# Designs tried in a protein design chat: VHH binders against RNA polymerase II C-terminal domain phosphatase-like 3 (CPL3). Part 9

Target 1, 181 residues: RNA polymerase II C-terminal domain phosphatase-like 3 (CPL3), of Arabidopsis thaliana (Mouse-ear cress) (q8ll04r923to1103)
Amino acid sequence: FASQKLSLVLDIDHTLLNSAKFNEVESRHEEILRKKEEQDREKPYRHLFRFLHMGMWTKLRPGIWNFLEKASKLYELHLYTMGNKLYATEMAKLLDPKGVLFNGRVISKGDDGDPLDGDERVPKSKDLEGVMGMESSVVIIDDSVRVWPQHKMNLIAVERYLYFPCSRRQFGLLGPSLLEL
Short names: E, the ipSAE of ESMFold2; O, the ipSAE of OpenDDE; V2, 0.75 times the mean of E and O plus 0.25 times the DockQ between their complexes.

## First folded at step 4 (VHH)

Design Y2 (from A6 with E33W S53Y D102Y; framework vhh_gocatamig_d2; at its last look DockQ between E and O 0.68; V2 from the best seeds 0.00; counts 0 for: pae E 11.5 > 2, unsure alone 63.1 < 65, grease 28.1 > 24.2, SAP .769 > .668)
Fold by OpenDDE, look of step 4:
Structure Y2 (fold): chain B 181 residues (1-181), chain A 120 residues (1-120)
Amino acid sequence: as target 1 above (181 residues)
Amino acid sequence: EVQLVESGGGLVQPGGSLTLSCAASGFTFSDYWLAWYRQAPGKKRELVAGISYGGDTVYMDSVKGRFTISRDNAKNSVYLQMNSLRAEDTAVYYCATYEYPYSGEYFDYWGQGTLVTVSS
């Protein structure tokens, strides 16, 4: 019998990468980003992307390529994001251009449907529904602990990756962003 | 003011086809993601199909190969071609636009919906 790999569930936003819509980026930073992105295109492993079709910038966490490669050997990788399914799909393609890492194992906010009524400001929670394997065989990597109320024991909390100024503002952080450094 | 107006819903037999249309106004159409959602009685609203600014598409698994989303920027319209309709496709279908594709919670606009009933 082939040994079954453990499942690794990966959050996208603020975990593996940081994205910002074009209109969330200040004019003073836009030129900086464009120059950085231009330089990044010359690198063998890119980390900064300008996606016109999504109207956003995306910065990958440093070391992400090495991480995903190593993790894929040990785990069955899953993406789990509170983002839109369109976004999740694009990020999956970005992170796995050959389709060998996730192979469609992508869960997004839209997969569970949208509530008819409710406060949109109420934080939503994640669960392991749809993730293959027993819960005991699942490891979760996420920057947010609160979104996993039923799976805290499976969770490895990581430091948020905030590259863009708007993302820092979202979390009430002062000081310069990684973009500005 | 952002407005989305759906049309094209109706009663169809299983195996039939239907095309939904959504006319959009009040925003720069080409700069927004567009999507079709549906809500069946007693069920949550779910994403059926989406289309990016550049025309990239995504579908829920149950409609893959049967439904096609498309957009016409010149007409400020998005369409959902539905083929091989099934009873389980019965729902109110909603047109939606996303200002922020990675976080739809605060930035989504919805139409009033159009009813699709698939019944023999």
Scores: ipSAE 0.016, ipTM 0.273, lowest interface PAE 7.3, mean pLDDT 86
Fold by ESMFold2, look of step 4:
Structure Y2 (fold): chain B 181 residues (1-181), chain A 120 residues (1-120)
Amino acid sequence: as target 1 above (181 residues)
Amino acid sequence: EVQLVESGGGLVQPGGSLTLSCAASGFTFSDYWLAWYRQAPGKKRELVAGISYGGDTVYMDSVKGRFTISRDNAKNSVYLQMNSLRAEDTAVYYCATYEYPYSGEYFDYWGQGTLVTVSS
């Protein structure tokens, strides 16, 4: 083959989108979200979703659709999440409704390991398994550098996307979230 | 307190069938994703099947067409119908749920497991 694309590995949570469970959202914010979701449905490219089957709100980072279109022309795209397989498949469908961006290149690590063998509360690292090919031919985009101890040369760190108030609390941050601004 | 109690494991011949059940309590069952995992001796635990609160399912490739996951929200129960069992299906099967499924960590709850042995 005369040309090959480099691989681009994309983190999901806090990089491309932010999700919050229904029970993590206060009633007054839920009312605002419902109005925003109704208005968002009228737009050609949606950024706010209410998933009854997951009990979850999901907000896409601004600019995501243009980014994915451009990136897909330069890279073979991979999704990498510490979420479980069920979450990963739903988010892949959300980000790629036509199925032309990722083509099954979705890595979910949330099902790895044995909870009976250890403390599941300990944050886990990400790594590239041999399926990715040459490490020097891959670019990683993630909001956290600490989860990639072995691949720092390949990592482009981005600002953590924190739309929901509960997500700011998860990281111990004070002040308003993007929903509140 | 969150509890998951599996039942239905046992010894079966190749080609046989079993139905695993998992009774849940201590949380709002209809709001959670549920899954069956299995772990064979000396191997890592692997996802067998999962079902969202809305009924969408996923299966590992080797069990598609043979296993069916289902849920009954009125009974707070999830089931795994296992048909055409093979020796490779021998494992301890665990019922599990995830409060934060997009992270796969924290507040995860697991049953104690039920042994399925497929042997002549």
Scores: ipSAE 0.007, ipTM 0.203, lowest interface PAE 11.5, mean pLDDT 78
ESMFold2 (binder alone), look of step 4: mean pLDDT 78; pTM 0.783

Design Y3 (from A6 with E33Y; framework vhh_gocatamig_d2; at its last look DockQ between E and O 0.02; V2 from the best seeds 0.00; counts 0 for: pae E 11.7 > 2, unsure alone 64.4 < 65, placed apart)
Fold by OpenDDE, look of step 4:
Structure Y3 (fold): chain B 181 residues (1-181), chain A 120 residues (1-120)
Amino acid sequence: as target 1 above (181 residues)
Amino acid sequence: EVQLVESGGGLVQPGGSLTLSCAASGFTFSDYYLAWYRQAPGKKRELVAGISSGGDTVYMDSVKGRFTISRDNAKNSVYLQMNSLRAEDTAVYYCATYEYPDSGEYFDYWGQGTLVTVSS
């Protein structure tokens, strides 16, 4: 019974995908990204996107399609992002091109025009308001444990997905990015 | 040009049934996601049901078991069978499709809507 499914709450940025604004991408990487994106368009399942209307690149985590497919069979899927509504909506559409995974179960907290989730510079917290069901029936997947102060027991912390150099810099990481590999 | 034209709306009593139709043109119908939305007076537009190109369906919780979305690719049409209608189902119902342009810019197409009124 679909009504008996547990709820799976998914963070977006650095969890399911990594996004970078156009102005955060260095000129030396633009051509590389364009070529990779062009190649990606030839694949049945894409992972790299250039969104002109949002002014950003988005790279999906490897295995994302398989993960979402399997997860959707076991869980009622929810997206929860600290990004703005536009970003959340577009990412939901991106992750659910067939329109069968989230069904509008998307929570966005940002209203200040920043499309990206996971701003480490501003103290922010998430809660399960708006997520249907008992707290005991909710599983949370997020790269950031600190944003869930009241729901740590529900949280599965995952390794951050950082594809873009600017994202690595954001977290103080040295060395080449996945884009550069 | 993409066109979506809804039909089938009207006045129905509580507990009654109604079938909405949407005729689509201007795109390769069989390749696209289709959905029904509704908007009640003073409320936000909400997804009622969706159907993938592969036939996978999704429903809002309040209509599960009562509404059925289906598509006929040969007729370029999508349908919403509504059973056990309730007053709360009163709304303008819209047909929609979603496209992914090559540029990465997403857009939706909408019909003009058809009014469904459930009243005794």
Scores: ipSAE 0.005, ipTM 0.234, lowest interface PAE 11.6, mean pLDDT 87
Fold by ESMFold2, look of step 4:
Structure Y3 (fold): chain B 181 residues (1-181), chain A 120 residues (1-120)
Amino acid sequence: as target 1 above (181 residues)
Amino acid sequence: EVQLVESGGGLVQPGGSLTLSCAASGFTFSDYYLAWYRQAPGKKRELVAGISSGGDTVYMDSVKGRFTISRDNAKNSVYLQMNSLRAEDTAVYYCATYEYPDSGEYFDYWGQGTLVTVSS
């Protein structure tokens, strides 16, 4: 049985958390969110955040704190997002308040510029560029299979985490979100 | 039914020490976050210290270096060692846990509280 620490690559949005901009949240739901946030801020490990400087709400997937604590004992953790570096940095600080989980192993692709002029474009996708270690020893957790065209054998696909109503609409889903109970 | 019972409160001189205990029952203690909160008269309840299922701790700034939270999973108990007590630490101290199930709701469980008075 191997004693070395494998690498675990974790997608952020809809995998570990769900974020919504203030202007994507209806006034009736804003009132509910503010009450929930007041109760949540009194907990040792929070799950609901209001970021005034970013103009967004962020809700962590249930069980995330226990998951990260246990996973860090088994894996070298990496965060991977198609979001920009500012967002990725803030979410990494949120998920790792003690600074002991990721140690800068945060990959963001959202700041990549226009890759080519002309008809040919480099499609956005995720790969293991920037992930240290042997690719055969990497496990990926992501809600989207489509973004991993070359690493499907490493991927564990999970159910999208859709807390906010706007996120359900983004994926064309009908009916109430988790916030709407 | 979830039960949390605090003990160890009392009157203490400034600079003194006190150990609070919380005995828990009715849930799988090793899986839960535990915390101590306090509430002084006329003030909002505030988090004092918390401890995760894996033993990670958090403290409010004013108690860092003076208070220590710990847990004993074999005894289903959480403790708060309070050293260098100040008048500002006077409050009712509550043991609490929470459950964060699906749907995004919190379920809070609270003890009845134990009074700590630091007289000067």
Scores: ipSAE 0.007, ipTM 0.227, lowest interface PAE 11.7, mean pLDDT 79
ESMFold2 (binder alone), look of step 4: mean pLDDT 79; pTM 0.785

## First folded at step 6 (VHH)

Design S1 (framework vhh_gocatamig_d2)
Fold by ESMFold2-Fast, scan of step 6:
Structure S1 (fold): chain B 181 residues (1-181), chain A 120 residues (1-120)
Amino acid sequence: as target 1 above (181 residues)
Amino acid sequence: EVQLVESGGGLVQPGGSLTLSCAASGFTFSSYWLAWYRQAPGKKRELVAGISYGGSTVYMDSVKGRFTISRDNAKNSVYLQMNSLRAEDTAVYYCATYEYPYSGESFDYWGQGTLVTVSS
């Protein structure tokens, strides 16, 4: 149908990119990252960013720019994160500096707190509330199956993108990170 | 152990000003995002203002130009300067923090709240 597109919901962390806080990066790796970021600034399509204002490093998944360009022609793109609105907004700007890919379709669950007087700790999950269209017209790309308990049939699970050593340790992995290779 | 302690709430007349403070402990330089939420009687909790470690801010439309969020990373504190207060600003104000970045499951931390009443 003319102008009708299926929706594609994209997870941010460990799917489209990997981020590490400055305090999570060892000094020896900081020097390597600074040199790599200087080299990366000269490329037409950047993949490594140092955000002073957010106190973090962000590394984009290889092939992301080609993927987003092609996907945007076939799908209405959405970003979905368990992070808060400020983080989601900054990552959306990073991935879409002209504002033409996501067009404000950014969902962040980090601002959805449990009731303040609640003592129960329940892991947050994702759902399709806030995504326009029929559920059958939605495709989801995420590294975690567990966060989509009701939408497994819509989900394409991808291998976690873990660039920083601290991210590997967070998931219980002890081998060298992609940064170290 | 993360703790957030709000202070500065009180009774003010319409058009008055208040400064809310939130002192954070237990995470020091690992805190990247701090926010102020409020909840009025019979209403849902809503985001008022937020600030990143580097000072990038977001505001609810109804408070833009009246409220200013700021932080002092050396003191591990965040502030909400509230000017031109209206009766509609009456609420319990909560400080909250989120660890950046996070994926899958996240842990959010909330303070106990401080009451702001705008009335003569």
Scores: ipSAE 0.000, ipTM 0.170, lowest interface PAE 10.6, mean pLDDT 75

Design S11 (from S1 with E99D Y102F G104Y S106G; framework vhh_gocatamig_d2)
Fold by ESMFold2-Fast, scan of step 6:
Structure S11 (fold): chain B 181 residues (1-181), chain A 120 residues (1-120)
Amino acid sequence: as target 1 above (181 residues)
Amino acid sequence: EVQLVESGGGLVQPGGSLTLSCAASGFTFSSYWLAWYRQAPGKKRELVAGISYGGSTVYMDSVKGRFTISRDNAKNSVYLQMNSLRAEDTAVYYCATYDYPFSYEGFDYWGQGTLVTVSS
């Protein structure tokens, strides 16, 4: 008998992890990342990944493995991203290698419009369409309040996880990134 | 703080020209896709022109050949050169940015807008 759980909708980028394209990483930081990734491969719980086939680095938020294990016992977990389907699928596999946490509950909006065609169809917000359950039984964790214009009462806003220098610069922030610490 | 500040709007006669500029601050300008949108009274907001950080451009059909978008990464600025202006081009013009195609979360920034009125 499947338990009737509350739904927990989790944003991917800047909430559970931070990714950077290879061409966004300076050579000096690439050297540091390669050394850190090599050290990370020996750990029981990995946090830094280099994806050759996607041309990107991914750093998981500290405490993510413990969080997902505990949350999965209380909630039906959903992944929700404005990124494209390829990115969403690969991140879902990374976070859930056994395929038991999300059970296909992955929503990606990056393919719903053409960013070069700035029509109103280009995804700019998230909604609860496609989430199984009653709206009153949904909790959302995201770093952006703006993308949830109709569901702000369901939203727990978290501090953006910005590990890579390029991600920090994209938000106009000064000072060292977490990679440099 | 991320800011996009538009300027160059005004009143012009049909057939005239205007250059809109958008000054960006608080982020790594060269890494972002930039666009000009417009909203006419009683109409929805629409894309006029876009430019990638690599310089590839896209235009709305009704402005192709009349408008030219360009960027100057050294000056953190994007421009819209508008030629052969028509009454139908009357709108508030907005500068906007987002990171294509990787993620849209937290990257939707808009300027305050600049009014362009084409009248005779």
Scores: ipSAE 0.006, ipTM 0.122, lowest interface PAE 9.6, mean pLDDT 74

Design S12 (from S1 with Y102L S103E G104P S106G; framework vhh_gocatamig_d2)
Fold by ESMFold2-Fast, scan of step 6:
Structure S12 (fold): chain B 181 residues (1-181), chain A 120 residues (1-120)
Amino acid sequence: as target 1 above (181 residues)
Amino acid sequence: EVQLVESGGGLVQPGGSLTLSCAASGFTFSSYWLAWYRQAPGKKRELVAGISYGGSTVYMDSVKGRFTISRDNAKNSVYLQMNSLRAEDTAVYYCATYEYPLEPEGFDYWGQGTLVTVSS
């Protein structure tokens, strides 16, 4: 008597959140981030995290908490990343601390080093291997069409979420980042 | 079988230096974060430094500028260079690696430790 849901596959980097390594953040921006993270701890919904053990800052996309709550009622949620297992596991815990949204449905493809290295620099493809159900019952949300060569018709492409200055520079963008506004 | 073997500990005077080494085997070294933890007698274990496969690092505030963590993936080894040692750095130092779930005390494997004593 369990409701059967469509599967929703969610890209992590530049879709649900944006992360930056400590060594990619300028000293002046780190001062701003520390202050913002302290202020963010007072909010009902946290969006800025500093992970000492991973050496990185993570900023969640605005509206993410409401989105995940509503989407989890309609879809069986999956996380998908080109990052490594360590990164995928930590981000899954961050987004789902009670373990009730994803239920272990986390796919990581990056066994080749740093969680943030190569995700946008070394083109890799994603597929629906490991996602149960019919292809026609799957919806994908990702900022990159390029990584889904066989499943473009299932894909809802979203605007890249780039919060950190280093992330904007990585995509060749000029002008202030969301952090600097 | 996962194994982490530490070496390099010893007695050193305040202001001195030591290099700790950790040799790893039994897992895909390139897929794991490596970390150095320490535990002083009667205290809880604390993270000293961590390093990703690609070389991204994290340090406890009290050791920044004094300690440097590095790794050699070809040799499956991680190192902790400790400079300007202080009496409060006295502890058993442990090499550790992370598996799911990822939390500072949730790691599955570490070595047996190497004692560092900073005393005159």
Scores: ipSAE 0.000, ipTM 0.117, lowest interface PAE 16.0, mean pLDDT 74

Design S13 (from S1 with E99G S103Q S106P; framework vhh_gocatamig_d2)
Fold by ESMFold2-Fast, scan of step 6:
Structure S13 (fold): chain B 181 residues (1-181), chain A 120 residues (1-120)
Amino acid sequence: as target 1 above (181 residues)
Amino acid sequence: EVQLVESGGGLVQPGGSLTLSCAASGFTFSSYWLAWYRQAPGKKRELVAGISYGGSTVYMDSVKGRFTISRDNAKNSVYLQMNSLRAEDTAVYYCATYGYPYQGEPFDYWGQGTLVTVSS
């Protein structure tokens, strides 16, 4: 059974979603976000969230809900993040509110209380410890080739999903963010 | 304007070989995973083989050692070399890709399919 044995490892930040701390968002953009979030609440599939308890905004990648539904039929889905356990748990709950997609298959490498700690602020790498299956039966989706030094041949590199202006600046990119478009 | 066009299907005798080709257009081919799926009458569509942008491959158990998936990024094509064909390999074969480009629309594209019949 290929679908029962094949694992799909999904990076969270800049792959499935983009998050920004409240203090990283300019006042003018905060006003736009609040209006967009209010309109988004009326949609059948939510994409923009304001997390007061974590002090951050999260924007899901367009088409994520359809992707996860289709991927879950073909693969055992895993979430992998360099963020801390609290962040990983909250994002997993957001993406899988019924608890049927990931089934506890969530790997986090951060260990502090900051939800976004352990990402690109601290240099780290990923490996396949904790993922069931042989390397030849694992597919990885991530925006960063650099964090997978041992598994580049299993990696599907995706365009970074950078919704917030602060995220674009983090990667030295010119021009407006998706929020500004 | 993403398009996947399969070719190479046909009638072949048991034990024979066949090569399927999929020509891709409208996206950055080298950045995305490509796969071959098949569907026999009355059965669910199943993953046969997949290849990452870096060339890493996955196969369903029943075709391991018989089928080989490959890609040619310069020609925007993916191939499925099928050896030692069996009657149970009879199906419509589909080329597929999933992707989430930064400035483009997310996509989930399938070709129209090509029929492979293994019979004497």
Scores: ipSAE 0.000, ipTM 0.145, lowest interface PAE 13.6, mean pLDDT 74

Design S14 (from S1 with Y100W E105D S106T; framework vhh_gocatamig_d2)
Fold by ESMFold2-Fast, scan of step 6:
Structure S14 (fold): chain B 181 residues (1-181), chain A 120 residues (1-120)
Amino acid sequence: as target 1 above (181 residues)
Amino acid sequence: EVQLVESGGGLVQPGGSLTLSCAASGFTFSSYWLAWYRQAPGKKRELVAGISYGGSTVYMDSVKGRFTISRDNAKNSVYLQMNSLRAEDTAVYYCATYEWPYSGDTFDYWGQGTLVTVSS
């Protein structure tokens, strides 16, 4: 028999979550984050994490846990990031601690470049290499259309999830972040 | 300029041990992370082990219990103790440090690599 599921390819950064390294967070915001993280530890589903081994904060998009559970019943889930293997592996474990949602279907592009070749050591676009099946059976969810130059018909562009002030500044945005609200 | 220099690679028989060392010059305390990557012939580069400034570690599943990563912050060095080596561990091993490990990030510095060959 043929495969029963379509593939769903999910971007990590600014789609499923937003991360900020410790040294990018101002002291006043660090105080707020530490209090929020302490409160978040007691919730049934956690959304705010402090990763000492990676030196960063990670905030999950609201509704992510329900979304992943429902999507996994309809689609074969894949994670896809321009980040490196370490980041991809840690985020996959965070989103899927039992290893049942993605089942090793994690693609990271950050390590695919020449490590000594400046900007070319970090790839600038995504493709469907490593995603099994026909391209017509793939749906992509990502906040950036420019990283998918050949797959725009398969792409559902979502609004960037920007929780941290430094992330808003990265995209040239002014005004309060979701953290500050 | 930060430079990473790996050493300790060589030829070893299956079941043997090797210790890899990486010395960083120009290193600063702003670096949160030091890692060992490897690339085997015909394979993509993969993370073997990593250690934060504070000593938190991460390991690839196939090396857990066999490899141990450690660091000496006073010497700006990171080490990979490799025990019970297998033929599939044959690869060029790279030391790396980076500021930010996610989308749009670039690695700060990589070493030149050191070859580990596990063969009888």
Scores: ipSAE 0.000, ipTM 0.204, lowest interface PAE 10.5, mean pLDDT 76

Design S17 (framework vhh_vobarilizumab_d1)
Fold by ESMFold2-Fast, scan of step 6:
Structure S17 (fold): chain B 181 residues (1-181), chain A 120 residues (1-120)
Amino acid sequence: as target 1 above (181 residues)
Amino acid sequence: EVQLVESGGGLVQPGGSLRLSCAASGFTFSSYWMAWYRQAPGKGRELVAGIYSGGSTSYADSVKGRFTISRDNAKNTLYLQMNSLRPEDTAVYYCATYEYPYSGESFDYWGQGTLVTVSS
């Protein structure tokens, strides 16, 4: 359709969604989350999920469903995460239940490691290896500039999406979380 | 690329003062936790002071009341005001920031360091 289709590379954690493990959520906040999740089930587009099998809560960024629908018409969508393959696969399925948005274009580096850097199982940087096309035809959306050391001209840095109190503490941030608002 | 460049280190007498600066680039500085670490000869790297994006601070007991961490988000610069310096403060001082993957493991980004020598 296009002689050259533009690629859009999307970071998962803190860009499209925020996840928190059950054991990192305080009891008072879990009570709030359970009530909010029940209310969220009544909505046509869900944003808050409790995954018993993964032991975690996941909150999608506001506006994500509209964003993905519009972006999919203009770009070839890719998911890119420093998380492991199982997590990446589950999040891809959550965001794309029909399998038509990403179509297998999911890159996860949590299970990867340089054999010569044995102590560092998870690579510290991302690159465009595995993304087809000219570099000038790639747009990247990520909350972290640090993980894209060679692709800053292609990067749209977004404000980190931190919904859960434990995620705010993890980044050393002060003040109430979005959950508490 | 995340770049952290420290400056302000030098030789100072006990009881003296130094102000360290860290020029940050390549990331949204105002949104990140920033910290000063130090490594003395024969010791491991230790956290000296940290500052949250909202301006709240934390200090190691050994420097509390003597050192002050601050940030200027408009200038993308982190500072460490060091007063009442002691020979035990002699170390290479590093500016740092961090990121966490889903696994919860931290990735620290460091500058080259600036040497502070407190000589009697």
Scores: ipSAE 0.000, ipTM 0.101, lowest interface PAE 16.3, mean pLDDT 76

Design S19 (from S17 with T97R Y98V Y100S P101T S103G G104S E105G S106F F107Y; framework vhh_vobarilizumab_d1)
Fold by ESMFold2-Fast, scan of step 6:
Formats: sequence, structure tokens, C-alpha cells
Structure S19 (fold): chain B 181 residues (1-181), chain A 120 residues (1-120)
Amino acid sequence: as target 1 above (181 residues)
Amino acid sequence: EVQLVESGGGLVQPGGSLRLSCAASGFTFSSYWMAWYRQAPGKGRELVAGIYSGGSTSYADSVKGRFTISRDNAKNTLYLQMNSLRPEDTAVYYCARVESTYGSGFYDYWGQGTLVTVSS
């Protein structure tokens, strides 16, 4: 008889953070972002990052640092993304700079042959194959119900965190982004 | 089958100009964000310029004011006008179709590249 350790599987995009490629950001918004990023560098807990080598901006969800601190005491934390391995690895380092939260428990689907964007034949989905433990001991936090077709009962669906204007347009939303507010 | 074919590269003296073209096929060109990346010998691939489906543009700091990205949706062609070229602009230039689903769109389709050498 062993006590089951609770696992918490965390979606990266639109759940813990929102990222946008440089080529997805309009020039006027990039001017705003650069100013905000300079201001953010002076804060003890940073939320806005510019990654030159990846060609992208990343904005962390408000309250993320407190959430991860508390969750890490109760759960074995896992990251799960439809992004590629480079993106997943860099986001894991960003969220866990001391290397103590995820311990290599990072799953990325973006290196599979067909991309999700532009391939509507077989949409990618997530499953618990990479997560050790009994299914009843797993909690999933994700903004998308569609990507978890077999595990909807384990899913806590959160409101999509859409900071960048391009991300709002991607989901067909009208009106200003959080960046513009 | 997604296909991107770059052209227009060559040898040019510092201060000179080149215009790169990318012929796209196998997808609805007008619906995608497109980009130019470059890779110099011994260095990683870096973003140079991007253009959204609606025509708005973004540039790396190193090329702002010198390079202009544009697109012709009727011809399924992407362009990069490069002015005031510097030796450090020497690289293989790649046309890319940008994937942006779920904010993590780092799976890009790339062409074979076109070499730009800036040397006297």
C-alpha cells in the first residue's frame, strides 16, 4: 500500500503565460513592449521577457510566482505544451530558474512531424502517457478542453491568458488586448 | 506540400543594396504571417523581419531603417529589400512560413536559403 502522490499538469501557452513571435507584433506595440520590459526588469518578480535568440516576447500570467510556490508544496509539477522542445525548455527555465520545480517533467508535442497550425487533417491532442501515477491522482490546468479528449474529468479549464494583440486575433476576439489596456 | 524558394542573393559591396524574393506554394499564402531569418557562419538562426497577413511589419533592431519586408499576395511572393548593407549582414537568408497556434508557433517551414555576401 502506497500513498498516491498528486500530480499537477500545467499547460504553458494561454495558461501560465502568453508568447508572441517578433513578426507577430506590430511596430507600435513593440515600442510599448520595450518600454514595459525595461520597467519590468527592475521588479523582484519579472513578468515580461524578450528572447532575442528565439525571436519572441513572453508575458507571464499575473500571480504565477505565488501560484507555483504554493502548488510545488502540494503537487508534483509537470509542464505540457504543444510547442517544440526548445520553447518548452526555455519556458521551464524561465518558470523554474533554480531547477527545483519541474525536475525534467516537461512534455512538448511541437517536434512531431505535422504542426497543429496549418494541418487540419489530424489535430494534435494531449494525453497522460508521460505522467507517472494513477489517473485519479492527476489534476490538469489548461485553457483548452479540446486538447484533452480522454481526460476531461481531470481538467480545470482556466480563462485563456491572452496578453498580445496577435493572440486575441488568433482566437477571433475583438477589442483591445491586455497589452493595450 | 509547402514549398518556399528564395532568390536574389549574391555578392555586394558595403553600402550596396539587394532585393530577396521568396516564391511560396502549397498553402494559402495570404492567410499566413511570413518572415525572413538569417544564419551567419558559426551562429544561430535569427529573425530579421516579419510581416502579418494584414501587412503590418516587425524588424530586428540591427536592420531597422535599412531593410523593408513586403508581400504580394496575388503572386504568392515575399520580398526583403536590403539597403546600406554591412559586412555583418553576410549570412544565408531563409524565407519562413510562421506558425502561431497557441502562441508557441516555433514550427516554421523554411526554404533552402539564399546566400548574401557583403564584402569589398
Scores: ipSAE 0.005, ipTM 0.171, lowest interface PAE 10.5, mean pLDDT 76

